# VH-VL binders against q95uq1: the designs that were tried, part 32

Target 1, 197 residues: q95uq1
Amino acid sequence: MSDNHEEESNVPAYVPGKHVSVDQLKQQDAEDEALKRYKESLLGTGVHAPKDDPRKLVIKEMKIQIEGRPDTIYPLDTKELIKEMKTKPFVLKESCHYKITLTFNIQHDIVSGLKQTNTVYRKGIKVSTEKHMLGSFAPQALAHSVTNPRHGWEEAPSGMLARGSYTAKVVFTDDDNEEHLSVEYAFSIKSDWKSDD
Key: E = the ipSAE of ESMFold2; O = the ipSAE of OpenDDE; V2 = 0.75 times the mean of E and O plus 0.25 times the DockQ between their complexes.

## First folded at step 9 (VH-VL; framework fv_sonavibart)

Design V7 (at its last look DockQ between E and O 0.08; V2 from the best seeds 0.00; counts 0 for: pae E 20.9 > 2, off the site)
Fold by OpenDDE, look of step 9:
Structure V7 (fold): chain C 197 residues (1-197), chain A 124 residues (1-124), chain B 103 residues (1-103)
Amino acid sequence: as target 1 above (197 residues)
Amino acid sequence: QVQLQQSGPGLVKPSQTLSLTCAISGDSVSSNSAAWNWIRQSPSRGLEWLGRTYSEDMGWNDYAVSVKSRITINPDTSKNQFSLQLNSVTPEDTAVYYCARETYDFLSGYFDYWGQGTMVTVSS
Amino acid sequence: DIQMTQSPSSLSASVGDRVTITCRASQSIDSYLHWYQQKPGKAPKLLIYAASSLQSGVPSRFSGSGSGTDFTLTISSLQPEDFATYYCQQSYTFGQGTKVEIK
């Protein structure tokens, strides 16, 4: 009986707001100078959306940060790179501290209530599901970065039962349940960084 | 205008379940633009967020780590209300409990409407 | 976890005074800070959202400023009804409060 421990990660989840278009946002609360400035700070003054790319969310990079270890960076600029990522598992030493940073662009419009769902599999069996509410994101010149956990570090599982190879699927959805991205990656939990466990 | 009306007992015995209800008027518990929260206040702990529920197609609940194992927040769409259940209470759970609507500015949530508060005392 | 620290914990002021309350975050929170007023026996009331946006119906004598880690709530001219406790909030975290008392 695979105890599907849906570990709801207690990451301070930004609850998604109502979907509001960039144009609607600009028109709202025009009399509130502070809000206007805030909106301007988020939206920027010159973000051009690519005309040939209809996607609202474009993943750029996944970065695995491990305390005391070099970062593992997966460039995700192309479909080929995304597909390749699952063939290059990163290693987590048991009980190590790690976090994952996703870098992405928002295009055309605001993505409201972006939610990240991470499902981890071992030998084809789901072993965990984590959901993170990331919040709402507007188009801007600089890519957005989201780190999980938002604060601190995640601890890798330990013990004989934890060791092994895993696959994971990450799905990004918004308040409208639109799927913006689905990526798969792989990792291994080992007793040591050099261990072939 | 949005109004939140709280109801429930103000006295709970240790190890029992604290149960409160927050009735919503002027908005829907199923709103996609709001989350519905429980917050408590005590002299010792100040204002403490306990958790929220918000309606996505599948519903979403988020709980504070401090109470996660004991807390349940449920929406009732038929009555347009949401409830708090806190199991296995101790005197440390003595506080004024508030329900609140959470609205959002992009990545930030703030509480724009509050219930009147309910003083809950945990005592034998 | 992000810690929110308000200063001062309490202050005494007179009607007509300019009052300034500070909230400091342990790390940058951009502009995602909100301010509340609470009177005895009442629920908190939203005053300012997103560091500087005035909530509808709140008097213009209230203002918020700041970004990153340091934020300020200002009451330009304190009124009798403004004697209360004020709280800053970020996400699910509240400051410890600042009590504004009559001098």
Scores: ipSAE 0.000, ipTM 0.546, lowest interface PAE 12.2, mean pLDDT 85
Fold by ESMFold2, look of step 9:
Structure V7 (fold): chain C 197 residues (1-197), chain A 124 residues (1-124), chain B 103 residues (1-103)
Amino acid sequence: as target 1 above (197 residues)
Amino acid sequence: QVQLQQSGPGLVKPSQTLSLTCAISGDSVSSNSAAWNWIRQSPSRGLEWLGRTYSEDMGWNDYAVSVKSRITINPDTSKNQFSLQLNSVTPEDTAVYYCARETYDFLSGYFDYWGQGTMVTVSS
Amino acid sequence: DIQMTQSPSSLSASVGDRVTITCRASQSIDSYLHWYQQKPGKAPKLLIYAASSLQSGVPSRFSGSGSGTDFTLTISSLQPEDFATYYCQQSYTFGQGTKVEIK
């Protein structure tokens, strides 16, 4: 049905390149060829991601594990679910032991030096900022999971000053400070698991 | 070049904790371009990935769903090694346990250097 | 959730034979497939990463090919030291292995 011919012609002004020796030129060509083959083996024949999703880091899930209780799980694999997370706070009983696991896919390209920055707010005031280096991740079908704390459990704060509602923002950036993901979430610290608190 | 040396007891009683250590030479457990893994092998399950850790300052690890309630993997920068702790073992945990280096400069999830393996038997 | 299936589960071959081992993924994994060799009582040894890249120190008689769901490991001329079990791996999942035995 539709059949178009399109010719592209873009001839920039002459800009001579840097002159190099024959040995330097051969090394440059070898490095370029190695990089090309690497890209073809990992990225050039198709990465394991949908072609219409440009994100390099795709969050799948945030899980809150509380010692002695069922997990709280947030599926985050749509934009709508990510936006809704702030409106569905989870509850921590004061002094409880917990850990948080983030599950995500890396697609299209390698992400180098991935860093997690988590900022916590109470009543609009920043109360903490923590940064964690996650490392470098290549695209793959199996999702990556990271758990904080690394080992053992975190203990929720206690006392009347600690109890209340909190909001938080977790941001993922790479070595070039490119932001790959930002998720806003909410939680409450209460004296008991009952909702009256 | 890179060498992984495993140590730990080969016999563990049911309900106890299996504890293994992997010492690294020719690289550092603090490398920001590697991850440090435990993998086991048994006739019934074949090769089975258990989990990985990074340098001490990373603050996280990844564990296989099948063992995540019982497993801990810790790096130790001062000794240039990393450990495996598997709690509440049963005879189903009988296997050869390997430590392995994962490179992620190019592609996460492949293991270029392996320890020699430790046969661990869980029996009374 | 991606299953890896190796074929055959075992094969018999003579020194000098060309040997081909197949690994099939239940879904497309592009080129994220790796090959290992394991001899009895020894740890696995990486041969090929990212479907076709030879690991340092691996003889050139080993080659890998494929993308998507079907991958092959080829040994162009089998040597005595190549009688072993071969595993493919994607992500953190290994195939069940292919044992190459002397005919």
Scores: ipSAE 0.000, ipTM 0.422, lowest interface PAE 20.9, mean pLDDT 78
ESMFold2 (binder alone), look of step 9: mean pLDDT 89; pTM 0.924

Design V8 (at its last look DockQ between E and O 0.51; V2 from the best seeds 0.00; counts 0 for: pae E 2.02 > 2)
Fold by ESMFold2, look of step 9:
Structure V8 (fold): chain C 197 residues (1-197), chain A 124 residues (1-124), chain B 103 residues (1-103)
Amino acid sequence: as target 1 above (197 residues)
Amino acid sequence: QVQLQQSGPGLVKPSQTLSLTCAISGDSVSSNSAAWNWIRQSPSRGLEWLGRTYSEDMWYNDYAVSVKSRITINPDTSKNQFSLQLNSVTPEDTAVYYCARETYDFFSGYFDYWGQGTMVTVSS
Amino acid sequence: DIQMTQSPSSLSASVGDRVTITCRASQSIDSYLHWYQQKPGKAPKLLIYAASSLQSGVPSRFSGSGSGTDFTLTISSLQPEDFATYYCQQSYTFGQGTKVEIK
C-alpha cells in the first residue's frame, strides 16, 4: 500500500503577470502542437475538477499488462465507456502472467484509505472475492496510477474447468465506506490467443 | 413461450437411483444465455437447490455440496432435455422435484421458468 | 453460506389490503435478490428479479425494494389470486417462505 502524503510538484513554477499579456503569451507559446500537448499535461487542463462534478475519484483508464504481449488499454473517462466494459471482454490465456494498472484523478478532497474489492462470477456463482488496500490520495493536477499486484505478476488459472466466461465487479471504497467507483466488466480464460487480446 | 415438462417415476425404493427428465420447448438446452437446474422442495427443508448444467465452450456442472457425491445432471441435445440422477436415495430425499431455467442480470441468476414438479416418494 | 430469513412466517389479510413481506440476508448481497410466488400444488413463479425489476406478465400491484441485507416485497392491493406463499432467493439459497392467507 502506498503512503500518499503531500509532496511538492517539480514542474516549472508558474507566476501570473498582467492577465491579458500573460494569456496572450501562453496562447502564442501554445501554437506549437507538441508544446501545447505537453503544457496541458503539466498544467492539468482537461477534465480535472470541473465545477459541477461532485466526484472525488474520476477514473481515466484501465490497462491490462500481459507478460510478453502488448498491453490492452480501456479508456474509461466517460460513463458510456465505463458501461461498455460489460460488452468488451478481455481474454487471458491459461497460465499467463498479467497485472492491471488503474489511472484516475482525485478532485475536491482527499480520499483516505482507498481499497478495492473485486468479485468474480461464473454464470451466477461467485468464484472469488479479493480485497486490496490502495492507500490515500490527495487532489492533484496529474493523474494517479496504481498497479495490482504491486510486485510481480498474477497468474491466470488453467485447466478445462478454469476455461470459460467470467463477469466481475470492482468497487472502490474509502475508510468512511463511501463508494467512489464501481465498474462491471467481463473476461474469458482461453487455451489460446485467438484474438490477440 | 418457454415450457419445461417433467417426467419420471414417483416412487423409488431406498438405496436405488432417482431418475427424472425435463423436456424443454421454446428454448435450447444448449443456449449460452441459460443454465438448467434441479430444485426440490419438502416440508422439512423447503426449497433446496441441487445443481445445474450449462453449455459454453463445453458442458459444465455445479452441484450443491449436500448431494455432490450422489448427483449427476446431464444434457441431451438431440432430445432437447436434461436429466437428474440421484444415487443411493433415502427417505430424506422424499420431495417434490422441479426443473428450472436460470437466466442472469449479469452477475446473479434467477429462475424464470419451472417445470410442473414431480412428487418423488422414497419408501420400501 | 448466506442465510435468508423472511418475516413474517405467515400473515392473514383481506382482499384490498396492502401486504408487506421482508427478506433479510445474513451478509450484503447488493441487489441480487429475487421473489417468487407459489400456490399449493404448483411450481414457484418468478415475480421480481434484482430486487425491484418486475417480471413480464406480473401485475403492477407487485413491487420490490431494498439493497444490501434488507429487502421488501409489497402487494399494494391484495387480490383473491394473491393468496399464496412467497419466497425470496439469492444465489442458490431460498428464504423459508411467507404464507399469505385469507382472513
Scores: ipSAE 0.459, ipTM 0.738, lowest interface PAE 2.0, mean pLDDT 84
Fold by OpenDDE, look of step 9:
Structure V8 (fold): chain C 197 residues (1-197), chain A 124 residues (1-124), chain B 103 residues (1-103)
Amino acid sequence: as target 1 above (197 residues)
Amino acid sequence: QVQLQQSGPGLVKPSQTLSLTCAISGDSVSSNSAAWNWIRQSPSRGLEWLGRTYSEDMWYNDYAVSVKSRITINPDTSKNQFSLQLNSVTPEDTAVYYCARETYDFFSGYFDYWGQGTMVTVSS
Amino acid sequence: DIQMTQSPSSLSASVGDRVTITCRASQSIDSYLHWYQQKPGKAPKLLIYAASSLQSGVPSRFSGSGSGTDFTLTISSLQPEDFATYYCQQSYTFGQGTKVEIK
């Protein structure tokens, strides 16, 4: 019995608000100063969505932060870089504290109820699944960043049974269960930081 | 080229232990990029995965729930082989048994090399 | 547990025919489907991995397609040596097989 402990992180029940498109937001009368400020804060003075890119969510970077260690940064601007990341696993020392930050742009429209699902595998077998409700994101000039965990650090597993090579898949879905992005990466849990080279 | 050669008895009595060996050539049982599997096939159950052994920082085993209580898969690094033991066999364990190498496309394992198969009959 | 369903269970075809076999997963498996050929008295042989990648040494008349839940193995022009049983596989689950017989 592989206890798929779906740790449902007690993310407060996100009540999906009515999907309001950017166009709908633009059409809403500027009489609401609060809404205007909200629009200005979200859209900034010049969010140009590329006409030739229909994607609503575009990943830019994945950053691995480990307490007491240099950051590992994966640029993800191109499909090639995304593929390359699979071949460059990062190392987690057992019991280390780490967090992962994903940086992405939102284009064309608001992505409502963005959910991140992270699934970890060991040699093709699923070992864990984590789901995180991220919220709603609008197009803006500055890229969005999401860090997991939101607060504090995640502790890497420890013990002989935890050590080894892993692969992971991150999937971003909205309230309509539309998949916007899938990212795959690899990592190793080791007893020390020295690569067994 | 990778080759898997199976050996072991083809007849086992009920309640006894089925024992098979798979010898590896062209690869190592300790390869970090592979897992070594046992799969059986019968008309009633089709192709059925039984379990695997593989090396990382240490040796690991995964077993199918259906046989978990009765199965042991052991590597032998000195002989570059791995074995199957299935205890307390019944006629339901009658099948052709295969050893196979499992390789990976990142998340997914597939079996690229197979042993020749061993017909094992459980009969009194 | 993911269930794999192949269709048809069997089919009859002639040499030169185009043959199509389908495999359906009970849930999305992305592209993590593999295809095997098995002849009587022989072990399964890997044909296609990752839905569409041709295994080395496999003739180009074999092709795989699909993603998510629906996958297809195609033999563009059936040859005499292609009469066999074909299986799809995901993780540790195999389809029930499709027997391709001579008409």
Scores: ipSAE 0.648, ipTM 0.826, lowest interface PAE 0.7, mean pLDDT 90
ESMFold2 (binder alone), look of step 9: mean pLDDT 91; pTM 0.939

## First folded at step 10 (VH-VL; framework fv_sonavibart)

Design W1 (at its last look DockQ between E and O 0.64; V2 from the best seeds 0.00; counts 0 for: pae E 3.9 > 2)
Fold by ESMFold2, look of step 10:
Order: sequence, then structure tokens, then C-alpha cells
Structure W1 (fold): chain C 197 residues (1-197), chain A 124 residues (1-124), chain B 103 residues (1-103)
Amino acid sequence: as target 1 above (197 residues)
Amino acid sequence: QVQLQQSGPGLVKPSQTLSLTCAISGDSVSSNSAAWNWIRQSPSRGLEWLGRTYSEDMWYNDYAVSVKSRITINPDTSKNQFSLQLNSVTPEDTAVYYCARETYDFLSGYFDYWGQGTMVTVSS
Amino acid sequence: DIQMTQSPSSLSASVGDRVTITCRASQSIDSWLHWYQQKPGKAPKLLIYYASSLQSGVPSRFSGSGSGTDFTLTISSLQPEDFATYYCQQSYTFGQGTKVEIK
């Protein structure tokens, strides 16, 4: 009772009255210590961060992989490149299979409960919002990568109503809803490819 | 300079069709950078967006849920106009009707040019 | 889904007064809020777009501020031609209006 969700607010309530075995209690304690040691191990990687860059999350690249075609790669190393992304739309052929990989560094502190929220618009009208929990990430020299979907491929929508020009905004927040990054980008769904896609 | 000039009857009987036209000067109804809207205003509902038409590879329409089953907005590229037809009107459709041009700053649109307004009364 | 609430619904002011009007969104809308002025018998006129950008031809006594859920339209020194109703707008939803009347 005292070891789970014991709160009176509008957040999830505690689970009252369930019997808990001695083995379950020992497992709970072991998991707490294991999590602590895992976090300490992540910090022990010896990562150096730039002293004058306060960002915890530094985006490096967005890559669009399309089954059977060359990748489309957006470098995002600078504020100017991030700002320019909305002027360089990518094309998805209807029904194509694709996935998106984001590459980023974490600096200074662990970022816990990182999530991305992607909102898609068609000429100012919101058409979808998707949220993906990415997990916790420690500072390290080697960049982190996350791919959506994690397994297999995503399929682009099809049909005359699905074709057209879209704008989007992806936002990265942590467990405290602190915003670490937002990127505005554009894409089109078409019946056929452009020559460079 | 962009100007929107409205025309159409101001009195419509219940169950009939309200029909209005908006003529555009200083821009094209087929412009890829704009969308063409109808908005109405009444004491009970305030300003209420009804729908829009716009051109990309083809013509598209978006309609407010409240009127979606009764509304049609059509462009006319030869006259550089767009129209509103609202079927099966009731006294609740009594309002001042405005046409408006919508301009975008990427994720959000705003209405920068408006027609003069047409008072439409629905009564027997 | 997002409700826009303007405050106050009406106010009385004198020429030269500083007037502030507030618009509150039921959830964050970043800076995607626009302001309009409407005089009796006329169509609304765009004043401010994207919370703080002044539309061409609008006098500099008008300004907008805010982000997230709370937005303000300010008239620094009210003029006789500014007695009107003011509306905020997000997406395809308008606020209920704020009427600025002569005292």
C-alpha cells in the first residue's frame, strides 16, 4: 500500500489493501537499487560538454528512409539548419513504406522520460497528433539515435484526399514537460516521386 | 490592392437555399498562397467560420461540422469569384455573411481581407 | 476543441487612456493567436497576427503580447476611432469579443 501510488490528488490513486509477499518486497527494493546504479553508470561515461552551450538535447540529423529508395538526410547541427528545414519539404509517394531516424546528443544532465509530440497540419488545420515515449538518455560523447517505427515500416496514407502538402511541428519534452527542442518541417504526399527522392 | 466584393439576395425563405458570391480583385482565386473563406456573424453565435476553398493540385474544401451537410463553396476561375450555397435554411441562419481571404505563416492562418458583408434574413 | 475567452466582455474608456484586453486559451496554442477590430456596420479588420506582429497600415499604438494560454492586446493611447469591438482568433475559432465604449 505504502509502496505504490499512495496519493489523494487527481493523479493515479494508490492500490489499496493488496497483500504483498516478502519476495515481491525484496524485488521492489532490488529494482530501486538497480535503477540507481544504472543511472550512475550512464553518468560515469566521462562525457565532456561545451561550457557555453546550456542545451541538454542537441539535434544532429533527421533521416527519412524510404523502402527501395535512397535516404533523405537533413543535417540539423545549427540553429539556421533547423530553421531552414521547413523550406526543404520531402516527398512521400502514397502507400510508400518509410521510417524516420533522429540523431542527437545529450549534454550536462540525464534527460528522463523524453517524449516527442508530432503534430501534422494541412493548410492550418490539424490532421493528426502522435506522441512517442523515447526513454531516458544520459550525457555521452556518442550520439543517440531513435527510429520510428522501432520495428518494420510506417505506411504513408493513400487516395486523392490524402495527397497534398503538409506542415508539421515536432516537439521534444521530458517528464517535467520542459521543452528541449522543436522543429518545424514540411512534406508532401504524391502519386509519384520527384527525381531526387 | 486586394478587394472582396459580395453580392446576393438578403432575404431567403425557410427551407430554401442561401446563395452568395464574392468577387476578387488584386489576387487570384486559384492562388496557391491563399484560401477563400465564408464567415458569418449573428448575436447568438458571434463570429462563426463556415468553410473554405483552396487550390493546390486540385480544388479542396473544408467545412465546419455545424453546416457540413448543407454547405457548398465553389470557385469560379473564369470570373475570379467564389460562392456560398447553404441549403435548407432556417431562421437560425439569419446573420451577416462575410467572405475573407486567408493567409498563412506556415502553421496558422489569419484573415487579412474581408468582403463588405451581406445581411441575410431567413423569414417566412 | 480549444475555447477562447476574452476579458472583459466590455469596458468604458476615455480618449487617451491605455486599454488592455485579454484573451485566454483553454490549452497552449503557442503564439498562434490573431486580433481583429470591428466597427458597427463594417467587417472585422486584422490588427495583429501571430500574437505580436502588427499588420501593415495599423497604427503603432496597437500592440500584442503573450504566448501559451494568455494573450493581451494593448492600445497605448486610445483615439476616437478606436471605439469598437475587438476579437481574438485561433485556428477557426473566434473569441466572444470585447466592446470598448466611450465613457
Scores: ipSAE 0.297, ipTM 0.674, lowest interface PAE 3.9, mean pLDDT 83
Fold by OpenDDE, look of step 10:
Structure W1 (fold): chain C 197 residues (1-197), chain A 124 residues (1-124), chain B 103 residues (1-103)
Amino acid sequence: as target 1 above (197 residues)
Amino acid sequence: QVQLQQSGPGLVKPSQTLSLTCAISGDSVSSNSAAWNWIRQSPSRGLEWLGRTYSEDMWYNDYAVSVKSRITINPDTSKNQFSLQLNSVTPEDTAVYYCARETYDFLSGYFDYWGQGTMVTVSS
Amino acid sequence: DIQMTQSPSSLSASVGDRVTITCRASQSIDSWLHWYQQKPGKAPKLLIYYASSLQSGVPSRFSGSGSGTDFTLTISSLQPEDFATYYCQQSYTFGQGTKVEIK
């Protein structure tokens, strides 16, 4: 009786706040200094949306952090780099501890209820799907960063059946189920780190 | 050009084992860019994927839940072929069986080459 | 389990007609929908992969489109050799087929 403890990721039920546009936020309560500071903290001073880029979410980087190993960084500033990432799998040693950090900018408006769905495939068969509620993000001067897991590390699968090549897709959707971004990447689970040398 | 040639009996008795072989030419059963599949077709169930075998660092198999307990797909590298075994067959297993190459690109594969099909009838 | 529903299940058309077949997935999918043609007594033949990519050797009168849950196979001008059954496929699930018959 293997109690599949579905770890209910106690991601606090992010009650999607009413989508308040950045413009609406700018107009609200100019007299409340605390609100002004909050707005400034969220919106930064002088964040101009690029006129030529209608995207609300722009990915900048994916970082793979492995305990005891150097970080693997994928720059994702261009469509070409996003495509290139597919051809550069990172390696996970079985049973290693790892986490993934995505860095992105929000443009034009607040993205409410941003959800990350990660699906992992082995030769086209889905082997896992993970959904993470990230929250709401406003345009700001500094890029946003999201790390999964938020706390601790993920453990790479182990065993003969776990070893091999994988592909994955990360999809970012908002409360309206609008897809803002999809990113595909590849990785391998290996028995040791030396096989890459 | 890739060709798949099927062989095996077209008649199987209930509770016996269905056995088919698919010989590969123009590609290798050990290809890292392909998976080797069995698919069946019947009027009642349509096209139904049964399972696959493929090579990476080792041999892997994936099976449809519907047949997982009864199915075995084995590669034979020496003959460059792969086989289907389906145990404990019933009349519901009557179908045309196809072997197919699944070409794998990134997230999903498609079946670009098919065997000629083998009609298998389960009858007493 | 993902279900693939094709529409219509059958249609009658004449040579030269524009034919459109729809495939609907029970869940949202990416562009990994594929289309096959099957003639009587033959194995399915790949027509279109990744929703819109034409398989080598397939006539240009065949085209695929769609995203999310709704996909379409179009034959711009039906030819005599195009009378067949067409199937959509996502992952390891096939549609029930659409038979294109001569009118």
Scores: ipSAE 0.499, ipTM 0.772, lowest interface PAE 0.9, mean pLDDT 88
ESMFold2 (binder alone), look of step 10: mean pLDDT 92; pTM 0.944

Design W2 (at its last look DockQ between E and O 0.09; V2 from the best seeds 0.00; counts 0 for: pae E 9.9 > 2, placed apart)
Fold by ESMFold2, look of step 10:
Structure W2 (fold): chain C 197 residues (1-197), chain A 124 residues (1-124), chain B 103 residues (1-103)
Amino acid sequence: as target 1 above (197 residues)
Amino acid sequence: QVQLQQSGPGLVKPSQTLSLTCAISGDSVSSNSAAWNWIRQSPSRGLEWLGRTYSEDMWYNDYAVSVKSRITINPDTSKNQFSLQLNSVTPEDTAVYYCARETYDFLSGYFDYWGQGTMVTVSS
Amino acid sequence: DIQMTQSPSSLSASVGDRVTITCRASQDIDNYLHWYQQKPGKAPKLLIYYASSLQSGVPSRFSGSGSGTDFTLTISSLQPEDFATYYCQQSYTFGQGTKVEIK
C-alpha cells in the first residue's frame, strides 16, 4: 500500500533494496566490518565528514526557471557568492510563470523537519511571507534539490504598482528552530524583458 | 516642504513636440519613496494621467496607453528635475499640464504635491 | 477598467452648510480612494488619502468615509474658501468632479 502520506521524511532510502537474509546476519568480526564498510560506502555517511566545516546544510545553487526562457542559475558554493546574490537581481516580466529550485548538501547529521521561510520586501515593507515544509534530509554525497512550487508555476504580479525592485530573504530552520542558512536576494518586476517600458 | 515648479512654452504648433520641465525642491527626483508624474486637464477629458518616472534599482517609466507611442518622461538628477515630451501634438492635446509627486506603496498611490500648472495650447 | 462616478455633478450651498459628495467605483477598490480640491486656475490639492486619512494642513471640517465601492467626502460646515471643484481618484483614474457653488 504505497502512498505519499509520509509525515516527516522525504529522504529516499539510500540502501538500494539489497536483501539481507536472516542467515546472512551472522556475527563474524570480518563480516561485521565488511557490512559496516559497505553500508558507509552505499549511504555516504561518515566517509567524507568535513573537519573544518560545522554546517549541516550547505547551499550549492539557486535556479530560477521562467517558462519559455533559459534558466538563471546562481552558484552559491562560497560565502562570497552567497553575499553577492543580493547585488545581482534577476528579472521577472509581469505575469510571467516561474519556479525556484534550491540545491544543497546535508553533512554531519540528519536535519529533521526542514522549513523554508521566504519573505519578500518592497522598499523595506513586507509584501509577502511564504513557508514551505521541506521534510527531513540525511547526509549524502549527492545534493538534494527542492523546487517551489512542486507542481505547476508561480505567477509574477502585474500592474504599475507591482513593477519595480524587490528584496527577499530565505531562511532555513529545522524542527528545533535552529537556523541553518539565510540568503538575501533581489529581483525586479518589469513590463518587458528588453524594454524599460 | 516639497515644491514643484513647472516651466515650458504655452503655445505649440500642431505636429510639433510639447516639452515641459518640472523642478523639484524639498525632495530628490531619485527618491525611492516617490514617483514623478505628468497629469493634464481639459474640459473634454477632465483630469487625465499621462505617465510617470521613478528610481529604484533602476529608472522605470509607465505611460498611459492613450499616449504611449508619443510620450517620453525623463529624469535629470543633476538638476533635480523631470521632463515631459509629447510628440506629434494635435488640438486634442490642448490642456493644462501638471507635474505631480506620487506617494505610493505596493497597494495604492496618491498625488500629494502638484506643480502650478502650464496651459498649453496647440494651434497654428 | 474601473469607472468612477461622482454625485452630484454640481451643488449650491451656503456658508455653514454640511456638504456631502459621493464617489462610486464600478468594482471593489478597498480603501484606495483619494480626494482632491481644485480652485479655478490652481492645481488640485490633496485632501484625503486612503478614503479617510486627512492630509497634513487640511482643516478638520473635511472628512472621508467608505470602503469597497461607495465613498463620501463631507464638509461639516462650509467656509467661503471651500467653494471649489472636488475630485475623487483611484489608481490613475479621476472622477469627473463635483462643483460646489455659492447659493
Scores: ipSAE 0.006, ipTM 0.553, lowest interface PAE 9.9, mean pLDDT 82
Fold by OpenDDE, look of step 10:
Structure W2 (fold): chain C 197 residues (1-197), chain A 124 residues (1-124), chain B 103 residues (1-103)
Amino acid sequence: as target 1 above (197 residues)
Amino acid sequence: QVQLQQSGPGLVKPSQTLSLTCAISGDSVSSNSAAWNWIRQSPSRGLEWLGRTYSEDMWYNDYAVSVKSRITINPDTSKNQFSLQLNSVTPEDTAVYYCARETYDFLSGYFDYWGQGTMVTVSS
Amino acid sequence: DIQMTQSPSSLSASVGDRVTITCRASQDIDNYLHWYQQKPGKAPKLLIYYASSLQSGVPSRFSGSGSGTDFTLTISSLQPEDFATYYCQQSYTFGQGTKVEIK
């Protein structure tokens, strides 16, 4: 009689918090100090949202960090820069340790349950999909930064089959499955750091 | 101009191997900017992608799940061609078979050049 | 798997008519949709790539539009040589085709 203790993984059911608008948060009575602190942390100093930009999430930068190598930084402030990034793939040496940091601003309202989906392609065929729950982000004076992985490093694939050119798309969606941002980028996995001059 | 010329038998018996060849002119089978594909067409299944071969640091193949266990696509650099082998054919494999060049831009490719097609009938 | 649905499956038109064919993807595919023309006994021919880019040598009466899930192929003035079957394609998935027939 093997008692299969089904360890009920009490993964707390992520109850999507009711989307509370910044305006609703401002109207909530400050009687709860914790709520006040939360409001203060969220509302920070009067971040004026641009009136001419309806976007809630605005990407600023993508940074590739490789252990023992200089950082590769892609400014993404303009549509032109985003397009340019596609033509400037970064290189990962096989088995290197790397992480990617995305920097973005939140405007107008809180983005709740922000999820990052990263899909990698090899010549148009999907080779991997990674999903990361990032959390909720409020408008603030300083840009938000998200690093994947949050802790440590990702190891680049190794072996002959891993080598080659890749393209990828990062998509940011909220709890309502609204797409706020998509970014496409390219990279290569190589045996060494030598640029094929 | 890129041209694809197909060759191979149009009649195959059940359980035998379907074999087709696609000769390339105006491009190289080893081109890093292209992939070389086989696609078939039938009234029942429409246009169906079967698989591809392409070169980067090495040769790679991708196959459709529906035929993966039976299909082989091989490049021949010496002849600048690539082939299709489909094993254990059944009447369901009766179709017009096309070779095609896939041009890859970013997340998706398209087929800009096609062979003339080869009608392959699987019949006893 | 992404499904591609074309509409209509067939249509009848006259020379000079404006023809519109729609392709719907089951998921957002950005602009990664391509259009082909196929005549009887011939291989498909690329018309439009990436939703709106006209392939070299294709007449300007052909145009493509759309993004996300809904795409359109338009023939501004149908010519006799345009009676054919048209296919949309995303990645390795093709639509079922739209046959344009003479009225």
Scores: ipSAE 0.729, ipTM 0.868, lowest interface PAE 0.7, mean pLDDT 90
ESMFold2 (binder alone), look of step 10: mean pLDDT 92; pTM 0.947

